# Ledger of designs, part 2: VHH binders against Leucine-rich repeat-containing protein 39 (lrrc39)

Target 1, 343 residues: Leucine-rich repeat-containing protein 39 (lrrc39), of Danio rerio (Zebrafish) (Brachydanio rerio) (f1r6i3)
Amino acid sequence: MTGVTVCCGTVNSIKALWETRIKKTKDDLKKEKEQKDRRAVGRLTGAWEDRIILAKLKEKIVTEEGRVILRIEKEEWKTLPPALVQLSQIQEWQLHRIGLQRIPRFISSFQSLIVLDLSRNSVTEIPKEIGKLTRLRELLLSYNRVSYVPEELGCCENLEKLELAMNRDLDELPTQLSNLKKLSHLDLSMNQFTTIPDCVVNLPSLEWLDMGSNILETLPDNIHRMEKLHTLWLPRNELEYLPDNISRMKSLDTLVLSKNKLRDIPPLMEGMSNLRFVNFRDNPLTYDVTLPDLNEDVEEEENDREMFGREFMNFYIQEARKRGSQNFTSVLNVMLEGVSETA

## First folded at step 5 (VHH; framework vhh_8h5u_2)

Design s11 (from g4 with R107L)
Fold by ESMFold2-Fast, scan of step 5:
Structure s11 (fold): chain B 343 residues (1-343), chain A 123 residues (1-123)
Amino acid sequence: as target 1 above (343 residues)
Amino acid sequence: EVQVVESGGGLVQPGGSLRLSCAASGFTFSRYSYAMAWYRQAPGNQHERVAIITSGGSTNYPDSVKGRFTISRDNAKNTGYLQMNSLKSEDTAVYYCAARYWGEGYLPEYDYWGQGTQVTVSS
């Protein structure tokens, strides 16, 4: 009857509702399992990726002259993976021109590092963790984008060579750099230094300094504190004069001052007997002085030797003294004649 | 392409103040770094740098203007400024703005100079 049809219809309707709920629960459980499986696959992928990266890095390790070197050439590595920490025995990183954007903070784990060559990359920051590298002897960061040097670099007590040429926004150094008692070589060329920093002048072992292509207008009066400096490269600055105390730099062998705004040469420099190579080319020196040998018609570029050499420097000083003495004598004669006429 | 244009020069009484502006154009900060400097030249004198400011904001001044002149920059506007206070007759000169640019590439530094702006301090 119709009552039996309605009763069977109701049971079938309830059963359909419960079947729908069971299906939804099964679908939800399937989705949860798929999420768990995706996370597990993600974990497996990460572990596999780390394993592959570590294997690739191990293939880049070479041993030369008893030194363990990580060398990457002709490959792009914008960042270094944390897996690299497992290779902390590395003594040298040769990672020039790989597009590196960051020095990793885990660098502190590499306490065996002696040489860190990261030149010609895109590094913007030297991490404070660099100060943990107490065995580091050479830090090469020329042609990067470093605008700031951390004070912790002063903790690298064995550092002998620091190259920071062409970092174009770099204009100062932390005072703590004076703690680098073994630093003998410093390249700060092609930056924005307006002065030679006091911390540089106070480096007791500095032998070689390049600060060419900066914006130096003067040299510090205490420049003579660099007692061991034998090479000073200062071309393409805005230097208008040299301090008299430059003559007290007894170790100075090479002095390059080309393409500055120098008007004169300190007379005391005549006493710099150790100065073998000095270059004054492209400076507006007050007196037009030419060495006698430059009057010869020679095939080699005579003009390239003009204002070059200690012989030129000494001859200029002597001629400037003669011309100054002539002018002084003339002034003195006028003064004496004037006083005599009024007396 | 790079242009440097000065403005703000004029006649001022001794003890007065002037603010010079230097607008630089033709480059982008993401590609170039630069320093800005002010130079002056009075008749019979050499070009003298009176102020410099680096891309990092470091400043330097000669003793002749230290404490009286202040250089600043607005990086968003590519503009440098020279605030000149307690002006003296000896400050009378043509003032030039210069920008030194470090481009992408192996070596080049670029110096770009403005045409100058006259500052006259009346006696």
Scores: ipSAE 0.480, ipTM 0.791, lowest interface PAE 2.2, mean pLDDT 83

Design s13 (from g4 with E109D)
Fold by ESMFold2-Fast, scan of step 5:
Structure s13 (fold): chain B 343 residues (1-343), chain A 123 residues (1-123)
Amino acid sequence: as target 1 above (343 residues)
Amino acid sequence: EVQVVESGGGLVQPGGSLRLSCAASGFTFSRYSYAMAWYRQAPGNQHERVAIITSGGSTNYPDSVKGRFTISRDNAKNTGYLQMNSLKSEDTAVYYCAARYWGEGYRPDYDYWGQGTQVTVSS
């Protein structure tokens, strides 16, 4: 007769295997749900933090004379948060002395920006995205660590004021800055310029230029191309002479040349009728000249303070002409005497 | 304290070459920038600048040496160099290195000068 032997041990082994698999599947599903719940909480926390940051930034926005201004004072912000992009209608950033280390590349989102004041920070780079700010009128980056200016700054066609004083490593500007047809005010003082850049000389609307405390040895012969320039500040350079074409700068009313190495004043400057203030103090001018009104003996240091004004300039030019003529006559007489003796 | 030391001067024949070195030392190089210049003074003449190099590497030369002299710098060694080629008798002078610093504790209107090194160009 046909009997089938069933082993109870194999049935129990199969049941244990199925119970283990069911339990593992349930544990895996529970762990997956807990991980999803934790990720959801993480996303909610991030959104909450962004809302807090944005609320803090909104508190720093003021409206003055119809202009929307982001002003941060007496706080340290080494970087600007990306959440700031949600406030892209801001027209002015007043972020001086906040310890800022970089201008964010998302600056390009701020198409309404008119004034960007980032002076007295630690900015090392102007991003090329600055060129997207076509409404920008003022860029203030003095007392930073900028070593180069991107050519894209030339795309800021409405720029009227550029301040880059004391950036340590700054020694040149891109030629594209000549595209700034509205630029009237330029401060490049306390940098490492060895020449006035051609792009600066070719700025058609420039009225005010400060290049004091650079390392300028000469001024360009084409300086007269700056037809609208009324103020030129060049103290603490290494200038040994001035080009004759400086006399052709018809708009020039203020010229500061103190603490250079000037030995002479171009005679043609006597014709500069618009020049109201000129300062030659602390220059090794060839002739010691005092104005007739200085009748008292004074210390040399006090006399140096009087090397200013158009009256001094004109008097020096006249005296240099007289003394040079006498010296020429003396040299000519020596030459004539020498020729007669060499026969 | 900033110190500037020149080396490499000597006697050379017309048409010859010399390389001058200028070693600058101080304790704050990572916290400041500097420009380096070479000046010369011949007997009876005043000091004239013959080369300058900025911290960014921009260079400038007067027409008297343009094309013959090349200034360079090694920022890792804080050393500047003046390569002088096609030397003429008129190049005979004492050559001085000057460094100007921008940063905390340094004035951008003050130069630190070396002692000078003699260059004599003669047959």
Scores: ipSAE 0.496, ipTM 0.795, lowest interface PAE 2.5, mean pLDDT 84

Design s14 (from g4 with Y110F)
Fold by ESMFold2-Fast, scan of step 5:
Structure s14 (fold): chain B 343 residues (1-343), chain A 123 residues (1-123)
Amino acid sequence: as target 1 above (343 residues)
Amino acid sequence: EVQVVESGGGLVQPGGSLRLSCAASGFTFSRYSYAMAWYRQAPGNQHERVAIITSGGSTNYPDSVKGRFTISRDNAKNTGYLQMNSLKSEDTAVYYCAARYWGEGYRPEFDYWGQGTQVTVSS
């Protein structure tokens, strides 16, 4: 029987384990205190850094014509620090070409903003907080990497100008964008739109639209709903035909359709008396037509100006009507000759 | 070296289905770089775009195939697809896959075209 010896051995083993646990607990508590102290020092260092950054940003604020502007030029700022919210009275951000990667969610604190120029950056997302900027008049985001537009942008009721050219993956807009009752200028060029969105057609104040360099095959039949549109730029798309209702766009004075796939011009466009500038260059129009005053066939190789102007458009429509009628008559005569030959 | 190659064409009866594949080589279908489209050409007709899918995933179809054709892409496999259901005799054509790059000097036309694959719908 070994009862007394076993009890002594067990006590010594327990004592060693207990001493080890006490040491470990003491070391763990020391590590936790050091971590808390490091966090406190980190907060102090961060507060000083924020103060320095804020001072630097204050130096970039200028007042021009009564407008408080934050202007950053020829510097890289991938993100904007939260300390910037202390300057919420800023009315304009001029932050183009600074390498900005995101619009901060604290943008909602800048309720005095009327112009937001973030063009030629690396912005991938427009935060929903943009919708809190009810005084915003201009949003310039061309040459970024935005792939979608949040529906909350429709809450920017004073927006007059929206530029989203060259955002590569942008192919649609939220229906809520039709709530922008004051929007007069919209640039959606150099994106991946396959149609003009219905929300764009329903914009009641739109005067200027650029959707050049997209992938448009057709224009919507209800295009005439854009009653105030005076400028429509659609070069470098895949348009094969124009809807007859384009002739009902009473305000349209400038129409650019160069470098499309148009084979014909709607005859009803002859009635577009307000159309001052129209460009049909580089389209595979069915009939080769040259204006009588500029009938220089010898220079066709370098003369792409033949398909420009309302005078060209009207002359083409008239000539296409004549040639189409003659072709039909010729086909009919050939058919009649086949059945009426009296040889 | 940059090219796209179609496969999956053939003879099918009216009401049948076919899945066309478009394999890209010499480049990758990036979420940020390429749109893909399917065009067809029947004898005596001009080329018609029957489906497009953008980098963002938006799709568009003409009324002639809407509800019957579905375009998709698998960026990991560098391959695009056209699922054709409820095929009709008027769907008989050579089908072409095309890809467009969004970069410097891009155009509204698709820059990379395959050789085409024949689809014949007949009894």
Scores: ipSAE 0.471, ipTM 0.781, lowest interface PAE 2.1, mean pLDDT 83

Design s15 (from g4 with Y101F)
Fold by ESMFold2-Fast, scan of step 5:
Structure s15 (fold): chain B 343 residues (1-343), chain A 123 residues (1-123)
Amino acid sequence: as target 1 above (343 residues)
Amino acid sequence: EVQVVESGGGLVQPGGSLRLSCAASGFTFSRYSYAMAWYRQAPGNQHERVAIITSGGSTNYPDSVKGRFTISRDNAKNTGYLQMNSLKSEDTAVYYCAARFWGEGYRPEYDYWGQGTQVTVSS
């Protein structure tokens, strides 16, 4: 502005501008305070809502055999409220078929959790915070929509049972799952696995594995590394052959291979002394072999003992050996006849 | 009516390349969980799966084509592809596209097969 030695109008104009600026600043500060007050009232309303929801959740807590269980049945809960963190002493969640869409990240606050049953929901993601549950023994997520398993699940050092059956987009597991040194039960059936993951083969305590209804074309050559495995369920895959090293699985008692594309049985399987239950039904085995003690007059449904049991397996191996030897002898005889002939 | 239709087959010289397409109709890839596979069959040879891609994006190949064949998909175009490089006379076969879907009560088997497309590798 231009300077003047004396001007009453200029002084009054400056005063008016100052008063206007002060008023505007005051009004802006007042509006900010009103916004803060409105948010504080909202927080108080939220706290009262939390009290109500927490009371409802407390009604769903039961204690059975010394275990604190949150059980929700016949109700829809698409998400779990943060207020649930106030009940962090819960040891088991039984939240089967409640329409759950998300495992909350605050799951990490539940350090006492031993069993997490979220089967038959709409869960699409396992949060990395799952790895904070070091006391967790069972994670049941079958019949969900999980497409990816976080590597942090490998930090659940006490995990004994993992069920991930029927998660339509699941086709692989992180290598860190091999860190689950206590895992004895694994259900990966009805997924999209094309191989048994190496991390699964490297599980040192695995006793029970179901990978039925996947898209397995082969079994890994190192399958015998599962030294404690007693039950292997592989029905409804695309297996064309079995690796010889399957015969080295000394603990294997139950082997289900029905509805695959197997053309042969490895002869070394004859030495599997612990194998009691084996099922080869609905496979295109090269040799048509029938157990000689099947009674034609039995009222049983057709094929009750066909391609089933260790007796069938051993008999097939023996017959395949005999027929192979006969074919070899026939070829060799033709060759020898060709050499010996003087025509 | 759900259909898968192969295209892109033909005659190619050894060492050449071909790209096969598998167009799906009666459904959309983005709305369903699915797996797509390519199979081949040559006269006197066993039917063989040469590539598979899962809805999660995992791929698998037998040693006979590994490093030479690549399976892919475009969900927006509702189409799967098989890129075949460094073709050999042994790759001569009819190539089939197969798809299966996951839905309520559905158990995965290859329910939808194309009619096949001939690939001939010759000098």
Scores: ipSAE 0.426, ipTM 0.769, lowest interface PAE 3.0, mean pLDDT 83

Design s16 (from g4 with Y101V)
Fold by ESMFold2-Fast, scan of step 5:
Parts: C-alpha cells; sequence; structure tokens
Structure s16 (fold): chain B 343 residues (1-343), chain A 123 residues (1-123)
C-alpha cells in the first residue's frame, strides 16, 4: 500500500470503494476457507487410505532367521506408497517380479535395509538416495531397465554384492564405485559394456566378476590389480587377445573365455598355478592342438575336454612355443641368403 | 528384419576427411537397445573394429584411430555415422557397419552386417 494516489472524490465515493474492498476481502476469505476445507477433507481421506495401505503392507512382513522382511508375491505394484516409510525398520525387501517401475526416493528412510532385491522388474533409475543406505549389503537389480548408476551408490560402504545383469542399456559405471571396499561379488553380464571399467579393476575386495555377454574387445592392462579375484566369467564377448598381466592374477582359479575371438594364449599363463578351471571353447586359436591320450583302451574322449582345462592351456602354450620357434628360424634363414636350417 | 546400408566411401588424399553413413531399418534407435559398430578389412588382414556406439551413448575406439575417428548417430534419421579425419594410407580398407539389437521380450542378440563401402587413401 505504499504510494497509491487516490483521486479526491466525495465521501460517498470513498465509502463505496471501502465497501467494495470489504466485500472482496470477505469473498476471498470464503474461497480460502473452502480451499482449506477441501484440503482438510482430502487429508482425512488420504490418512484413511494410508492406514488401509499400511495394514496391507504389514500383512506382507515376515520374520525369518532374525530378519524383518517385506515380501510381495504375485501382485502388481508399479510404485510403492509413501505410507511404507512408517515401516522403516524393515531389513530386507523381496520385491521381485511385481512390475515395479520406480525405486522411491523415500528409500533413504530405510536405514536398517541390508538386502534390496528388486530383480525382474521395470526399474529405469536408481535414485541418488540409495547412497543413504549405509547398512546395505546386497543390491539385486538384474533384469530391469537401468541405464545409469548414480555416483552415490559408492556411499554404500557395507555393500558386498551388486547384481546388475540384463539391464540392456547399461554401458558404464561411475568412478565412485571404487569406494565400495567390501564389494566381493559383481554381476554386470548381459549389458553393453565395451570395457571393464577402471572403478571395477580398482575394487580391492572383489572375488567374483561376471561380465559375460557384453561387447568387450580387450581387457585392461591393469587387470592384475584385482588381487583377490578368484572367478572371472567373460563368455560371449569380442576378446581378440589377453594382456600378459592376466598371468599376475595370483588368486584366479576360474576363468571362462568361451565364445570370444581369441587367436592365442599368453605364454606367461603357464605360470598360473592357482588356475584350476579355464574355458577357451569356441575361440579361433591359431594352432590346432590335440591332447595326447595316454590310455587308448580308455575311451574318455569327452567333447567337454576340447579347449577346456589347465592341461589344454599348458599343452597349447608349449606347442605354440615350438611352432613359433620353428617359424622364426625359417624366416631368419631366408634372410641369411637361403642358408639351410636344421631346427 | 534388421538391415543396415553403408554409404559415403571413396578416394581421398592423405590428411583428408570422409564421413561414412549407416542407415538402419527394421528397428528404431529411440525404442530399442542396440550397439552400432564400424569394422574395416584391408586385403590380407582380418576384420578390425574401429568404432562402436551403444544405445546409452558410450563410444570406444582402438589406439590406431583414437582421436581421428568419431562415431555418432541421429535418432530422427535412424542413421549412424563415422567421421574420419587425418586419414592415412593404412586406413585404406572396406568399411562395414554392423548392428546388434536386443528386442523387447526376445533376448538373442543378432549381428547384422552391411555390404561394405570402399575407402581408399592415396596420393
Amino acid sequence: as target 1 above (343 residues)
Amino acid sequence: EVQVVESGGGLVQPGGSLRLSCAASGFTFSRYSYAMAWYRQAPGNQHERVAIITSGGSTNYPDSVKGRFTISRDNAKNTGYLQMNSLKSEDTAVYYCAARVWGEGYRPEYDYWGQGTQVTVSS
């Protein structure tokens, strides 16, 4: 009301203006009261609906092995209701195959969560609020539609298991995931990764990694930084060669490389004393190598032995070394004016 | 049926540039999960992947072309591209576009290849 110039009129004109303002103020106040009353009725209706929903959710809570579990089976829940926050003591969500489209941002209220199983849903986004779940040990999001992992997932300091298989558009991870110092199990299979991310290679406690059915053409030279990795599954990629540093992975006992484009096996892999199970099947290896059968009276020609096992790997390396040495000698003799070789 | 068709090959001087196009049909970039890649084959050599782009937008290149080649896509035109700069004689090859498509509710991945387009870098 500062500085409004009112034209001087009669007292009756001024009175008429004030009466008009009083009427407008009364009408506005009536409208505000009607809006408040409508909101109050809406709040009461919402509170009753929340109580009904909460009662239904309480019926889905079970306690098994000392864990408070929310389990939903054979029902469709595209979204989770905010009333669920009243049950923040829940330690495990088992919500697979319910048609879930969104992880609610109020997930941050569930500070007691240890296991979050949302596999086989339609989730497209992991909310940044996931990083508030400092007690979380397992995040299972395989068979969803996640295309992006938030850097805040790196704040889940107790995470031991992360499954993101078959998210079809997932092709990278944030660097902050290297902060997951307890992560021992990682499944990134059936996605669109073109490389093993540096953050994965820098995970200090990783023991099990599956990156099968991606589009990996090479493995990183620093792969040996995964000092505790004992199982590496890489079938159905585009790998043409393996880095020499794979031989420095001292804990590796299982290596699956079937259905790649490998032309050779690094000779240094002969020194991998802990490697018990290795699979090279369906690769275009340069040399055709047949393991010698020492007992012809025992027909143990199993197709499963072809390009499989440490014995095959070592024998291939030895044979490739012999044939490579002969080829080098032949080339050298040609350069020495056709001097005959005896190698 | 998924199909890819290349265009834009030709003769270019060393240091020159070419842009290859890959027109896709049988799927749309906005509705499907896919990867598109460019491979090349020179006489006597095996196929080499020189660029890849995923539906999420991630790209990858081998050291031989990194910094010189750029892969991109246009969702409205349903077409992928390979921009080749600072071309060298060793870039002479037949260039192939390949697409890998993940269908809704159908999980086998398929690799679809074009017929190839010749790129010759010669003075």
Scores: ipSAE 0.398, ipTM 0.762, lowest interface PAE 3.3, mean pLDDT 84

Design s17 (from g4 with Y101T)
Fold by ESMFold2-Fast, scan of step 5:
Structure s17 (fold): chain B 343 residues (1-343), chain A 123 residues (1-123)
Amino acid sequence: as target 1 above (343 residues)
Amino acid sequence: EVQVVESGGGLVQPGGSLRLSCAASGFTFSRYSYAMAWYRQAPGNQHERVAIITSGGSTNYPDSVKGRFTISRDNAKNTGYLQMNSLKSEDTAVYYCAARTWGEGYRPEYDYWGQGTQVTVSS
């Protein structure tokens, strides 16, 4: 009968399939080894880089008057490396004008920190971890981009000086700042405050306050609660009047109110015997008043001293009282003469 | 060519509402911190500030308008708004918008003022 042809390549086909599987296993093992070697090299490179960075940071550490200081000058550091936590004994950071964009959250590891000078950088946020720095006495963040102060800053119970001048977007403070019982110096100048915050008025130890170049239209009626305040700087605001209770600020010796919108001076300020330096220059005061005795020292011009000093203030108050009474009487007389009888 | 322009003024009955708009044109404040404020001036009076909103969104109002006026802003459009409710005859004035920036010497000055829009509250 008819013969049947069978494919003679079957044995060679099976052998080729086994060789393909062996090669695949070998290639897989080679790839795994290459990935492991690359990870090992990466770890060694990273550890070496960390050691180099740490060595550079150690060169920036100085000891002055028994204080361990990290000082970086004339270098750009947009962020601080985590390797810095190995230097947790640092008591002061002097990191002025280094282009710093962020205060690291690991700052909480620096429990010995007493002074943080981060002025003239690009910092946008104060991390809540700042509240862990219970030994901190000075926080200097002027000329940055801070728009919000965390309530945890109120946990820095030893804070004596806080400088936040020229942060432009800063317009409020958390109520918890009133917990800063040792705070004596506060600079909030060149920001967007529309009022002196109540937490600031309630600071029991505050001696020096600068809120110049803000957007203040009024001062709070309870301003006299700042019993220890001796210096108040409020130039370049929009103040139209002063509250009578400013006269009750018993410790106040320096009051700067230049370049506001003041139309009058509260008569009760005449009793402020402790006030040594007061400046009312560049205000639209209702009455034009010149101090008597133009026999001045040749070295000093009249216009350079106008609207300055307690003598000017007292003389203005007295003259404004006299002229105001005369003007009221004149207006009343005109009104009475203009009307023969009531309608 | 740099200016701010007010719109939305008009005549309204006592107790009515009106919304003013302040649009900045020819420039943008995206690289500068700025506050937007509304001032008003009635005949014979000096300018008084009726509302301010800071770059951070904080607002402040005098007692005469507190609870009745609301200031807001759209930072993407450099536009401010004043929503005026429960209007009184005493609110009759020319309303001015001012955009305040930090100028050289770090002064919070109003760099740009509008020409004003008339609001008349009358029965």
Scores: ipSAE 0.386, ipTM 0.741, lowest interface PAE 2.9, mean pLDDT 83

Design s18 (from g4 with A98T)
Fold by ESMFold2-Fast, scan of step 5:
Parts: C-alpha cells; structure tokens; sequence
Structure s18 (fold): chain B 343 residues (1-343), chain A 123 residues (1-123)
C-alpha cells in the first residue's frame, strides 16, 4: 500500500455497500440479457437454416417428362436433412457421387418414389424402411459399401431394376428377393458371390443378369428355371464347367463367359438356336479349334471371332466330339493290347 | 505385395483330424475386401477348390468335403483356417491357400498362392 486508510463513517460504508449491490445487479442483468439474446439468435439461426435448406432443396427439383426429380450434382451431402420429408412427393432421387454415407430411415415417407439412384456413394446399409417404397421400380446402389440386403427389399413388388455392382463385401441375398415378380434387370457384378443365389434363379421375370467379377466356380443345375433370361454376363469368375441344363435356357441370346476356367463346352449347347452372342475367350478349353474360313495371316491380332460366337461354339463341339471319339478308340486299343500281353 | 503362407500339414490316419492355417501379409482382412480359399492337388489331378470364405464370412464347399471341412478366418490375426475332420485317403494332397482381392482402382486380382502344405492320410 502507498497510503494509510483512516476510519470510515457508517453512513459512507452503507452508501458504498448499496452502490456495490446496484452495480452487481446491473452486471448480472446485462449478462442474463446477453445469454437470452444469444439463445434467441441461435433459435432464429436454426429456423433460418431450416428455411434455407428447404429452399436449396426446392431449387434442385426438376420436372422432366412428367416426373418430379431431386437431382444433386457436384456437391457433397454426407447425410440428407430431415427437412427433405416436406418434399415427399418426389418420384426420383438422382444423388450420384455426392459422398452420401447413409440412406435415411425417413425414406419410408417417400411413397411416390419410382427411381432411387444412389450409385457411387459410401452407403454401408440399406435400411429396412426401403420395403415401404411399394411404387419403386429402380434401385441403383452400385459402387457403395453395402454388405447386407434386408429381406424387406422383397416388399418392393414393383421393382424392375436392381443394381448392386461393386459393393465388395456383398456375398448373399435374402430368400425374400424371390418375391420381386417384376424384376427384369439384376446387376450383382464385382462382388464376392460364390454361387448364383437360389432366390435369383427363382425370379420369374428376370431377363438380364450380370454376375461378372465374382468367385463363381459352378452354375446351379436348376439354372434353366430362369426361362425369360436373354442376357447372362459371367466374365472373370472361376467357372470350370457348365451344367447341361444351360442348354434348356431357350430365351438365352447373350452369354459372356470370358476369363473363366472352362475346359469344355457342353455338347447340348449345339441346340441353343437363340444364342447369338457367346464369348468363351480366355478359357483353357481342351481342344485348340480355329474356324476354317478365317485368314489368320492378316487378322490374327484383331480376330474378334477367336473363341467367340455360336459358329465357334458349334464347330468346337463337333470337333471335340470327333477328337474325343478317336482318342477313346485309341486308348481302348492300347488297353486291349495291354491285357493281351498279360494273358 | 500380397503373401500367404500355409502351415499345419502332416501325416494322419483315416478318420483323423487336421487344422491348416494360412497367414496373410501385405494387406488386412478389414482394410481390403478379399476372399480366402483352400485348393488341393493330388498327383495327376488339377487343382480342386475345397473351401472358400468371403470377407463377410460366407462359406462354400464342394460335396466331397461338405460337413467334414470347415473354413474360418480371424481378421484380427489376418489368418485363415481349414479344419479337416473325418479324413479319408482320398483327401491326400498338397493344400494351397490363396487370396483374391479388389485393390485400389478396382482391379480384381487373382492367384496369390502359397507354397502349399502336404496332407497325407494313410495307415
């Protein structure tokens, strides 16, 4: 202290106490008002944010050919805001490559949805609420991280197109998918399927199936149950043989089997008159067969008909039968000579 | 990059059991999507796949071993296993572990094979 304080009078000390209390009350009221103002501003900001979000979403709605579409392009939306539910009359979501991590459970509110395109996102699960979308015709989820398909997807009875290519860990489908009586297009390529699921074989309207780049070693014996299938893409699998019943697939027009481990072609496939495009390239077929009317000297590098086409398939079958018969006769003669040497 | 090493082969009597292991390196089960399979080859025969397990845990077996062989994986140890029960003389073969994965840029890759381990079932 740089000074000495002398005794105060009681009147002056009372006055100082009142002044101190008044100041404290004013400071407390100011702090309380500032806190209330901060809360009020926060509430206003939240309400304005909701309005702004809804306005931005409305700007992304377009009508094309009578269909109401929500289209988001070249923007990052990791999640979809609940405010979107106010736009439940949307018929199509085009949300390709927006960084989406989750399909919201409130998707069940979008009863008018016909097309759901969420391809090339980071989606890890399909919520069971997807089953409420009874008008859905197309579900596009290729290039995501889906490892499990809910049985409730089987409730989407109007589904015509399902794309689940490149989900990496996807290796099975629920049996309830056989309830998709209108499903005509199914893409399961670039996943970890070891077999064509029974529910897929039992789809009565399936016309187009891609299961390329999986780990299929065999095709099911009941593959012929897919009576309407016209296109079957199975490249880059581990197929060692084809079941004879593949010849009973009378609608099959296109069959791609390139980059498998096929050693033979079932002879009954010679009867597949509707098969226009068949590809056996990059398979270790037992017999080396070349179509006799091809000029290899000039066209060898660019010969797209090598192990391709029904003409190749039929010629291979005929040649394999001829060579196999001659080999069997030769082996039988050698065996008979061996027996005669020991008699 | 990817390397697989088998162990656990040996001589067993018919009806016996054996557990093969496959240690994987150069990748992890959780970081890269991949499947692990066991193939066998007896003299004069081509490679036969006896078990496969996907990254999600789905398994598949041919009828010749179904109910006798069980494939499993331990993602924490980056190891796959083949439990072989009720062994028959016909199971005598060199057993190979293989991995197939989908790497960066999504190019499915084949044939990351181990050196093989001999399993002999005889009296």
Amino acid sequence: as target 1 above (343 residues)
Amino acid sequence: EVQVVESGGGLVQPGGSLRLSCAASGFTFSRYSYAMAWYRQAPGNQHERVAIITSGGSTNYPDSVKGRFTISRDNAKNTGYLQMNSLKSEDTAVYYCTARYWGEGYRPEYDYWGQGTQVTVSS
Scores: ipSAE 0.147, ipTM 0.617, lowest interface PAE 5.4, mean pLDDT 82

Design s19 (from g4 with A98V)
Fold by ESMFold2-Fast, scan of step 5:
Structure s19 (fold): chain B 343 residues (1-343), chain A 123 residues (1-123)
Amino acid sequence: as target 1 above (343 residues)
Amino acid sequence: EVQVVESGGGLVQPGGSLRLSCAASGFTFSRYSYAMAWYRQAPGNQHERVAIITSGGSTNYPDSVKGRFTISRDNAKNTGYLQMNSLKSEDTAVYYCVARYWGEGYRPEYDYWGQGTQVTVSS
């Protein structure tokens, strides 16, 4: 009711303490109820936000030539809502640079998916459910944080392109990747590979491989199993030598080996007639050789290719044989039916 | 600034063992993607890589030391190790610890080399 001034006394001070405790208990109960009410309102707000989010995602679905595409640009999406499963007819996800941290496990519901572009995100894990996407042709995961590739990716039997560049902790691939019989394009650049994985060498349809900016010290002796490989990019590794069997890669027309530790060029590479572009720049090659009387063509780009291409390689091999490769000179003399120029 | 410091080198009899340690400062192995390698150099020779361990834990060794040397790392202590068993006179060299760093963006930053530690295998 009305405030009453009570004169001093132990009894009055005790009453004040009890009144204070009753008020505090009532305030605590009121705060507890308010928190419960706020949580209920928060749940309603969350449901409303989910509805708005799903509507926004529907706005980002476009149909181009009968292909259903989910395209998100210039927005932050850490995760994708489970309600997206209602749109399982989507054939392409174009979700680069959206801050995505995980590929949802419900991805398995999107069995019509043909292209997944998830490049330049913060994805740390490829879920095993990726293996359910048997129609998938392209998986683009470059510039993420993937440290492990699940063996179930080998079940994506229609996969033609796999890009995993700059996943800085990635150092190996599962052996099951050799089951990707249609894979023609593989980018593993800017990772921590110490070898070309055997599963990569066993890919029967591989045409283009980039493993630049890794920590490769050697190439496998069975590299020639990649019979269809026409482009091999290996700049900025630690390669000290090339296996003789690289000369058996008859489809190889582009070989980039710049910024390695190569001291020599295998003489058998002189027989690589299909090799049109080879780059040996910035390697500690044993012999200093200069191409004599280079003819300048009208097109400078073609001249640049020729100066650092097959003509340099062949001339280097010939000069190395002449200057210090006595064994090769002796073998050549035997192959020329014992022709010898002993002074 | 990143710094790597080797320890554990010395004189050992043929058939003996040594454990080299590489203490890293200026970073943590758990925060940054680092491959750690051991290189050796004998007088008149180029550097030879004898062991490498990636941030994911994959290891590689040349045939000359395979089965005798083991590389490992302790990310909590920011320390790498090279356990060398069954040492031969041919293992005599200066051993260098190298940390290879991957920065943010599109390229590895650079390799950090230690000062080296002498290993001598002799009677």
Scores: ipSAE 0.375, ipTM 0.731, lowest interface PAE 2.8, mean pLDDT 82

